# Miniprotein binders against p81326, part 161

Target 1, 226 residues: p81326
Amino acid sequence: MLHFGGFIMEINHISKILEKEREEYIRNKVEEYLKQGFSKDDAVNKANQSWRTYIGHRIQDVIYNLLKKFLKDSGLKVTTDKALNNRNLPEELDKVKRLIAINYGEYLFLPDADVIVYKVENNDIKIIAIISVKNSFRERRFETTYWKLKLKESPVTSHIKVFLATPDKDNEISYKCPNGKPKKMRIILEYELDGIYFLKEDFEETEKAKHFGKIVEDIIEISKKL

## First folded at step 17 (miniprotein)

Design N23
Fold by ESMFold2-Fast, scan of step 17:
Structure N23 (fold): chain B 226 residues (1-226), chain A 101 residues (1-101)
Amino acid sequence: as target 1 above (226 residues)
Amino acid sequence: GPEEILEEAEKLLEEAYKLILEARKLAEKGDPESLEKALKLLEKAIELLRKAIELIQKALDQGVPEELRKKLEEAFLLAEWLLMIAKELLRKIKEELEKQK
């Protein structure tokens, strides 16, 4: 219980910190763009656009650190796509990369795997799940779904669970049929992915669409079957 | 107008999605006849998706209200996603048919 209580408290604390960081970030970025010769209106617009990108990376970092902290006691390990793209990979991470990379002829690409959960047993590596983190759906709504479908093609990767984690502040996928009208994006993402985890309280909960606090329990349960 | 274009594009997307689902069922059977039928369904789906994308682009090029623009952009991204799926399935089926020759 204390373990999961600590997790919920950490999420609430981080949410408060991110709000405070927004004010400071916008102020600093406006100053930076003004020094580059942009008008005040252009500087403000660019700063707001920069914040949207920044907050996405901050949410990814938060999720990575929370999962690393709370999965450690279950013998599970966590890494990131950025770590896998490092110049000099430790043997263990090189094996992780090889187990999730998708072949396109002469090229090997990593899926949209912002956070990767795996386990090491008998000197062998088993990938449990990959988590795509999205703070908005404006540019890359179905990229995670494409990678899920590619991973299902190979016996080596077909067992890997693909999850989406999102605050969904704009309510783009929070409900399946708001005002009686189907939201195709929410319906398709829920159908194709193994789960959607919301970093918010207000959303339509289903078997596959859950509060982010449930992700630790779900990953541990999945790992026991592998 | 742009609302009628959105409705037409959505109908094309729905039809293409149904064709893709039917093609997947046929591809799972694995026999040459079923694979050839799946191939033709996917070619038709790709044709419909390209038409939907053209219609959506035409509508987006017109001055449309924010709410309608948002729906057109959603339809565009859905069309591109379905096109990626259809092309990948088409590639796999063509490869399998060649192996059976």
Scores: ipSAE 0.000, ipTM 0.133, lowest interface PAE 17.3, mean pLDDT 78
Fold by OpenDDE base, second read of step 17:
Structure N23 (fold): chain B 226 residues (1-226), chain A 101 residues (1-101)
Amino acid sequence: as target 1 above (226 residues)
Amino acid sequence: GPEEILEEAEKLLEEAYKLILEARKLAEKGDPESLEKALKLLEKAIELLRKAIELIQKALDQGVPEELRKKLEEAFLLAEWLLMIAKELLRKIKEELEKQK
């Protein structure tokens, strides 16, 4: 076990930076909500909810930008479900949207797809992977699993890999059997998804549960087989 | 100022990334000499990345406009990711070197 000594992987510093920003953000939001006529308790609760949403979006944006940058050299392209929620899409993005859509009979709906990775070859688009980004698992714990299962039901989408990226700050899915007790959420997510990528060091590594640093390589490898 | 710090940090990140790419190419050869060279490149990359992280943190601590803050935070996360990649590759190389002994 090559104990790389005292290199505290500074991803824990993301959490620290975010915590410093949190205090200022919460203070400002509380003041804003007080001015809107909310009680102090309501203002604090709303500020905390706002923070959770805000930080979730920021993490998603960072992951998107990182993947876009690192996958560019491999010829892979990256978009988001938000970018696809437009009436007037460029031809390429319109094709991407159609290739990830899930059939519900009379209706087509998009899965939750925070990040979509695809390639363009000979004017044909192939969807490679969908990455769901979650900061916490307090709500909608198996939503990503639902979308994976739905994508498997169609030959058009069955090849699409679905990954989860998370810092898992509260260690909800970092370990399978802490203290000998199985964590259902970790086991189910790892079983149903194509991979879980942790933006942290303190997790149980498996074939499907990996450090986020491996995601680019894994996506490139998948793209070559597609 | 914070803008100059961001520029310096971005340069460090670019240099570190080049070193990581070169190290990967060398490691693919698999011979002991190439592995040792790759190891040295990764150590240098790690040093550059740590410096970039420190600079970015310093800039963020000074209080910056929102647009600049977003750029600094992006650079920070990129630095952390590259650091993770470099450390993982370093670990793999060390393991391979030990197997060849």
Scores: ipSAE 0.040, ipTM 0.424, lowest interface PAE 4.2, mean pLDDT 85

Design N24
Fold by ESMFold2-Fast, scan of step 17:
Structure N24 (fold): chain B 226 residues (1-226), chain A 101 residues (1-101)
Amino acid sequence: as target 1 above (226 residues)
Amino acid sequence: GPEEILEEAEKLLEEAYKLILEARKLAEKGDPESLEKALKLLEKAIELLRKAIELIQKALDQGVPEELRKKLEDAFMEAEFLLLFAKLLLKRIKEELEKQK
């Protein structure tokens, strides 16, 4: 079984531990918000949102570590948007930051790129892919699509692949209606993005919607063509 | 103790990771002999990953201190994702071997 508080599959013992951790986390956060003067209903809603953020960071960390391990021998490097937001950025990461920045007239902004894969050739950096990690689609359903469309506008960033990685616990984008047609969100995300990688076993694969285990091979193939 | 179990599980994960990388390289060659060898490496990697998962579960059952518990849970999550990688590569290799009948 997959859970929105995790990406662990069919693990009775660990599932029980995560559920207890979730319950304790939510209880503590509800008390915290109540002390801040929020109503009981608001405190519960905010605690649930806090849990989704927490588990999302855990999933991002695991994806980062796995990609770093599996891509290292292929000459590929991995970083995070958190690393790019450090005050005193190393030269290499400063170059990565500049190569993914999006122009808004007089302003430059970074996309919300949870994990970034790049390579270094003769001190020149080439961005291979940006991976957005979503545990839930409740509040940020088209964020990744927006950034993909903006990146396509510039010759500097148009080659960058934009992927979504998600357990999709709520079956928001892996669910098929009784007539077999995908939901609107799935259709839009699959159409606009370069790929969707599911952290779950029970879904139908397409050319662009795949099991997460395939992401490493796909990134390596893309990097060979750049 | 639980710290020794974590260390053992991490060694199993490292060994499985190396087997998966070697299997991936062999699968890229695409010939029947390389695919059969990759299949055997992945079966071994899956065994090691399942053993690591069992060890981690036993350690967690023993009421481990918070910081060690987090490391065990991280190792568990890594083992689960490596298992997913190995199973998917295994399925691809079996499909390719079937095509080469």
Scores: ipSAE 0.005, ipTM 0.350, lowest interface PAE 10.9, mean pLDDT 78
Fold by OpenDDE base, second read of step 17:
Structure N24 (fold): chain B 226 residues (1-226), chain A 101 residues (1-101)
Amino acid sequence: as target 1 above (226 residues)
Amino acid sequence: GPEEILEEAEKLLEEAYKLILEARKLAEKGDPESLEKALKLLEKAIELLRKAIELIQKALDQGVPEELRKKLEDAFMEAEFLLLFAKLLLKRIKEELEKQK
């Protein structure tokens, strides 16, 4: 129990920690883009865009590593869609890839799956959950919902839980009805997804909206039912 | 101005999304009547989304402050995503209707 407390604090401050690196990162990127021949304004804009992408990847990596570590003792395994993006895969990962694939008739495509949790029992692979990591909801706000719905359409994938993990730095989905006004995005995401996990403390908790610290327990519980 | 265009585009996106959701609910019923209704809704959604994309592109072409540009680009990406979603759902509904004939 005690080891979880310190870990939770680190998660809550991930955005703040990463933000400390921002100034240096931006400066370096601006210089890089200036050397490439961009105007000062263009260089600044490109640097800011690069930063957003960079932060997103960093958060994803942190979440991946955390889940991998905490789920290991339960016998659960973790991978990513990036790891599956190879022609030559180990047998285990090839099976994982096939079990999350979505049918589009002549083609199979993978959902966006920042983190994939699965178990191996009796040489059979069971996919437990897909976790989408979002730092910002400005773009493609319902992309994760789309994939959830697509997965639900097949008996092969319908059991797969889809979770959203976010620091929600800008409080885009932290509350359902702040000041009496419904936040459509929060309501829809919470309704359509199996859960939302916040890497922060200041959010409206519900049955589906929880602190990220609960995700491990929830995944383990789900795994026992499969 | 560009701000007004963004506002209009966002309204179109919201409406299109509602239509897509409704269409999906209808499609889940699976009967021919529901599928046909869903198809009509999706066609309307696609129209709205195309309009939104055009508006956003127009605004971007005029040159806008960085803050507004970002919002427009975000809206553009959302529109493209929803358009793809609507088209895919439409295709599936059409395929299902053909199977029932």
Scores: ipSAE 0.012, ipTM 0.237, lowest interface PAE 9.2, mean pLDDT 86

Design N25
Fold by ESMFold2-Fast, scan of step 17:
Structure N25 (fold): chain B 226 residues (1-226), chain A 101 residues (1-101)
Amino acid sequence: as target 1 above (226 residues)
Amino acid sequence: GPEEILEEARKLLEEADKLIYEAEKLAEKGDPESLEKALKLLEKAIELLRKAIELIQKALDQGVPEELRKKLEEAFRLAEFLLLLAKWLLEDIKEELEKQK
């Protein structure tokens, strides 16, 4: 699919996978609720409510899978902070975890990044970028900024790019005030982060604030310079 | 011209996005009246998105300059994403309405 870089094919493919996952998810949840003593009708209703909550989170997974698929051809690898929190890590992921962990005296913490992009070169790991996927800014609106500032403090992690990917449906950071000044949250996020990628067309584009379609190309370009 | 087609497509995408947002707010209320209203908004959004996709594809077939092609392809990707989102919301709302029958 040279015409659109395969982007549309991947979105459609993931949609079909989610449809199949729904069937299995509902079946498993119904069995779970039945074992808890709920009636057949209640179990089905609870399973459907659970699926509606789950599907809302699947839009974040769509972004993760798109990045994983599109970066693979460039020799780049993608993982998540959830994967890195497993107790038994493969050697490669253990190295990734070590390279992004933040020191708090006696303790080491992961920056709660949704997506981590890295490359393997001569058995050495180079972290390229951390991407936070946000559908809303209701809670923890500056969490990504906090983690960027912490990563910047260490010579081991200071080179890592920190990006935000968001539809920004509520126009919380893409809306420009009538007087020509962006909102405070937009100013802070754009200043502190290495880039913001919007899943929408109607926003003021800058060097750091771009359309989501440019994220794969930008990451590949950054990786070539490392 | 192709630039006018891009402008038309962007207007359709903007209107569809607003309809999807309104539908989400109505769906959160959860009552049958609000769900029925959300359903109608999503059906209109899907219609607008399909029209935008058709316009964009026709413009791309006309042999446009590279800068304009990039913008049309970005609009196409956004339209497909919004269409996917609208279809997911439509399915959720139909399921909830059926449950309340």
Scores: ipSAE 0.000, ipTM 0.138, lowest interface PAE 14.5, mean pLDDT 75
Fold by OpenDDE base, second read of step 17:
Structure N25 (fold): chain B 226 residues (1-226), chain A 101 residues (1-101)
Amino acid sequence: as target 1 above (226 residues)
Amino acid sequence: GPEEILEEARKLLEEADKLIYEAEKLAEKGDPESLEKALKLLEKAIELLRKAIELIQKALDQGVPEELRKKLEEAFRLAEFLLLLAKWLLEDIKEELEKQK
């Protein structure tokens, strides 16, 4: 129980912790781009873009490592779509890849799957959940929803839970009706997805919208039903 | 026929997706000029997506085999999501431009 408290606090401040590195990161990148011959304005813009990409990857890595650690004792395994993007895969990962693939006729494509949770029983693999990690909702806001719907269309993948994990730094989906106006993005994502998990405390909690600290318990519970 | 309509719709969706992606990149820069450019791209994307939706609906209304129906419905869902995305991004950009004035 005690290990969860410190963990929750670290998760809630992940964005703030990473933001402390921002100034130095931007400065270094600006200098790099200036040396490459970009204008000052272009260098600043590129540095900001680079930071967004960088921080997104860092958050994803943190979530991956946390899930891997906390699900290990339950016998559940964790991988990523990046790990599956290899020609020479171990047998286990090759099976995982095939079990999350979406059929487009002549082609199979993987959904955006930042984190994939699965179990191995009697040499059979069962996919439990896919977690999409988003730092910002300015880009491709409904991609996760699209993939959820596509996964539902096949009996092979219809059971796979799709979760969204986000710090939602800009409060884009933290509340359903801020100032009495419905936030369509929150409503749609919550309706279409199996759950939204916030890496913060300042959000409107519902049956599907929970603190990230609940994700491990929820995944374990789902795994028992499969 | 309906198959040709599906193909045309897919082309429109691909083009719209490219425009949205470019607009997203521009919007991330945050400067007024980039935001204005992003706005124009999104307006074009929205136009393409509306056209795609209309085409798909027309094909569905004609009665099509089950296999083709499923493909059209998938394209429709994608179009609707892209349209929502584009509209939302458009509003966000407008709000940002207003804040910078």
Scores: ipSAE 0.026, ipTM 0.313, lowest interface PAE 5.3, mean pLDDT 86

Design N26
Fold by OpenDDE base, second read of step 17:
Structure N26 (fold): chain B 226 residues (1-226), chain A 101 residues (1-101)
Amino acid sequence: as target 1 above (226 residues)
Amino acid sequence: GPEEILEEARKLLEEADKLIYEAEKLAEKGDPESLEKALKLLEKAIELLRKAIELIQKALDQGVPEELRKKLERAFKLAEWLLIMAKFLLEEIKEELEKQK
C-alpha cells in the first residue's frame, strides 16, 4: 500500500520531523550570534527568525522534490523562481520565465513561484501550475492571491493554475468556520485560488481544499486539458 | 581530495537509497516483524546519509572549481531529500507499530 499513497501520508509529519531539529538549530545559531557580538536577547530573536526562514526553505525543497519525482513519469517538468533568476538560462528555462512574467507596462516581473510545473510538447512550453509554499500565514497572507489575480489579467497567463501548499501547523486556514466564526483568510484563499493543499490530515476538506496527496493527480489532469 | 569525497558520498547515497527501497517493501507487508526490520534499515540509511552530508559539506568548505561545486551541490540536495524521505517513513512505521500494540 505504500503506493503513491504511502509516501503522501509521510508528508503529514513534515512539521513534526522538522521541529525535532529546532532545539539544536536554535542553540547553534544563538551561539553563533553571541560570537558575533550580539546580546543574548538579540541572539535568541535572530535565531528564531533564522529558524522560520530555514524551515520555510526546507518545506519548499521537500515539496519541489516530491513534485519533481512524482510528475517525472507523466513527462511534466518542475522548476522554481530561484532557478529562473539567472542571467544565463538554458533556452527551455528562458521560455518558462517569459511565459510566467507579469506585465507592469515598461517592466516584466515574475510572480512568487516557489514551484512551477510545465510541459514541453513539440518544442513548445505550456505552463500548467504555480505552487506557492507557505509554512505560516503570519505575514503577507494574500500575496498568493495577488499573483493569481495578476496572472488572470493576461491571456498569456490566465490559464495558469495557482495552488497553495501548506502544513498549516497553527490551524490558521484549516477550517472555514471554527466555533461558528468564519475564518476570513481561509474563505478568501479558497475562493481566489485554484486549490489549497494541506500537508496534514486535520483540516476541513472541500472541492478546492484537499490533502497534498491529491496535487499530483490534479496537476496531471489539468495538463491533459491544455 | 574533493573529487574522492564526491565519489565516496555518491556511494553512500546509493547504499542509502537501496536500504530505503528495501524498507519500503518491508513496510508494505504491514506485519510487526517486517516493520521492525524496515525500521532498522531506515536507521542505517539515515546514518549513511548524515555521513554523506558531512563529507559533501567538508568538500564545499575547501573551495572547489565551479564544475565540481555544482556536482557536490546536487549530491547534497539528493542526500537531504533522501534523509527527509527516510525520516518520514521511519515515523510512519513507528506510528503503525504503536497502533498494533
Scores: ipSAE 0.007, ipTM 0.281, lowest interface PAE 8.8, mean pLDDT 86
Fold by ESMFold2-Fast, scan of step 17:
Structure N26 (fold): chain B 226 residues (1-226), chain A 101 residues (1-101)
Amino acid sequence: as target 1 above (226 residues)
Amino acid sequence: GPEEILEEARKLLEEADKLIYEAEKLAEKGDPESLEKALKLLEKAIELLRKAIELIQKALDQGVPEELRKKLERAFKLAEWLLIMAKFLLEEIKEELEKQK
């Protein structure tokens, strides 16, 4: 078994790129807001708020591309909820959508499934996992738990693993045990979800709360049991 | 009937969730005015969650079909978690306000 795999090296490379992107983004946004007549302090605050929105979408794209690349050789396929909302769906993706969509009477809604992992066996599709990507705890984290509960209601979807992927830069849910008790939000998320994957180094791992570098191996193992 | 109760409970959960989200944003600002506003939102969210829990418990007591029972039990579980989260945030904000006195 490789401890220093290509996946971990690619994550480290991307983290460095995102740090440089942050510096350039903040600089450009501060200049933009100053030109609009905001004070320096207001411009900095608005630039930081803009970055939080931007990085959320950026991290989703990064995770999608990483999982697509590193799961391909295991016979696993990756898509997004955005792809499933396209007007012209290929037959395979239309089947994926039908297997995760939740019926609210006259309406069908996709869960908060930023990334979806599935496999094809004998022309049948099996959904392995959905991954919700949250940049901070302030982004509607209870939605991920709500969608897990909804998926458990149906025999068609009850096997689907629901994971949260998050940098948790503010240490809101990656609290270390030696530094006190886990926060109640961490306890609830860990209890209800199938796993939490942190895009950070400094936290105490558990069976369900792990470094993001372990997600590929975990998904492959789950797929073998299905 | 029990189906209408589930729908009412779900609406209360959605409203409480929105209030908790707004309270978290206000708490992030950290000033006394924002923290006091966050407390009021959380108190309202807790009120809505307690009402949802009460409605769900009454529906479960009426004897419901298996599929509806499962939905009510999951709504109950979600309401309990949101209540725990709201109470936790309320205590943290109260402690922060005391420090700023």
Scores: ipSAE 0.000, ipTM 0.228, lowest interface PAE 13.9, mean pLDDT 79

Design N27
Fold by OpenDDE base, second read of step 17:
Structure N27 (fold): chain B 226 residues (1-226), chain A 101 residues (1-101)
Amino acid sequence: as target 1 above (226 residues)
Amino acid sequence: GPEEILEEARKLLEEADKLIYEAEKLAEKGDPESLEKALKLLEKAIELLRKAIELIQKALDQGVPEELRKKLEEAFRRAELLLYLAKWLLELIKEELEKQK
């Protein structure tokens, strides 16, 4: 129990911790782009874009590692869509890949799945959940919703829970109706997804919108029903 | 050839993405004029995306090397996603306009 408390505190500050590296990162990238022949303005813009990508990956890695660690004792396994992009996959991962694939007629494509949680029972693989990690909602705000809806279209994938994990640094979806005005993005994401998990404390909690600290318990509970 | 089709499709996707982004910004203003303008942008984006999808499908149907196939498939997925987003936003804006009448 005590180890979970420290973990929750660290998660709440992930964005702040990573932001401390921003100035140095930006400076180095600007210098790199200037050396490549870009203008100062272009170099700054490119550096900022690079930072957004970088911080997104870092948050994803943290979440992946945390889930992997905390779900291990429950016999649950964790992988990523990136790991599934290899041509030569172990049998287990090849099965995982096939079980999350979305049918587009003549073609099967994978959803964006930053983290995939599955269990192996009697040599059968059951996909439990896909977790999408978003640092900000400036771009592709409803991407996760699209994949959820696509997964629902097949009896093979319809049972897969789709969760969103976010620090929501800019408070884009932290509240449903701040100042009496509905936040459409929050309402829609909460409605369409199986859950939203916040890597922060300052948010409106609901049945589907919870602190990230609850995600492990929720996944384990779902796994017991599958 | 299929490589040229991929390049054209990518250009269409980039343009559509820009239009969707502009439409989102306009929709955030919430006034009827901005909403109507956003609708027009989204309609154009949808048109571009449909064209991109058709081009990609055509290229895939011709049989292409594995490397190019993967690129086309990626472009296809992106196109489908953007199309979903554009259509979704379009409907939301329409609903909002109806509520304001």
Scores: ipSAE 0.035, ipTM 0.359, lowest interface PAE 3.0, mean pLDDT 86
Fold by ESMFold2-Fast, scan of step 17:
Structure N27 (fold): chain B 226 residues (1-226), chain A 101 residues (1-101)
Amino acid sequence: as target 1 above (226 residues)
Amino acid sequence: GPEEILEEARKLLEEADKLIYEAEKLAEKGDPESLEKALKLLEKAIELLRKAIELIQKALDQGVPEELRKKLEEAFRRAELLLYLAKWLLELIKEELEKQK
């Protein structure tokens, strides 16, 4: 029996679809770069770099739409930091932006909030969670923890849960060291964040590190306490 | 014009989203009859999504104002996402039907 339970997915099927999309994307981009006069090796390297940028946005869109669909019946709303960066915001989204933005003197910055979950009760907005989506940890591996720390400094934002969602295809935070210890990056991310949700099957599961299929249930439970 | 194409595409996306939602509910029931009904709904959703994508691509190939271009690009991304979700669910249901034989 398939069990969707409002939100139960097989992560392997999502991974297979994204991998097929990757193969088609890379093939098309290699042909494009070859037509522009690049060598085969340069075309492949450029296509892979293009894919890394594309898949990051693609995974964010997938997560956004899944959460929007599956949280709707629970009275929860979902938006994105891209939507909040629009200069002409609806009143509701303007309020969301004000409740999550961090002030640095003359500048306001949004945290690494690729997806934002909130609720509206009696015209009051409560931010439930922000979800940072990372396909790779190469350059900005602790950016999400930095934003979590900044949010904790204010009574206005200290209640906001900060989650990381990642396929972690390179096994950067799901791999165990030969000594049976997790990598330092995994230890730090798990310690500082409220949860890590993997879009993969093979990882060391803990109370905070879970399959992505658990995220809807967890968010609904958190929202009941606010 | 491009504005009418955007509205038509949005209607196709909304209809496809409803069909996918209904298919998900039928798949949750898990019996063969419900799974087969879910497959038919997903096939219809995929057809509507492909029509929406074609309309949006034709509109984007024309010289459209920047504001409409951004909305068409957003509709295109939504259509692609829904198409992937529909295809994913379709394969999952086909696999489950085979296991139940």
Scores: ipSAE 0.000, ipTM 0.154, lowest interface PAE 13.9, mean pLDDT 78

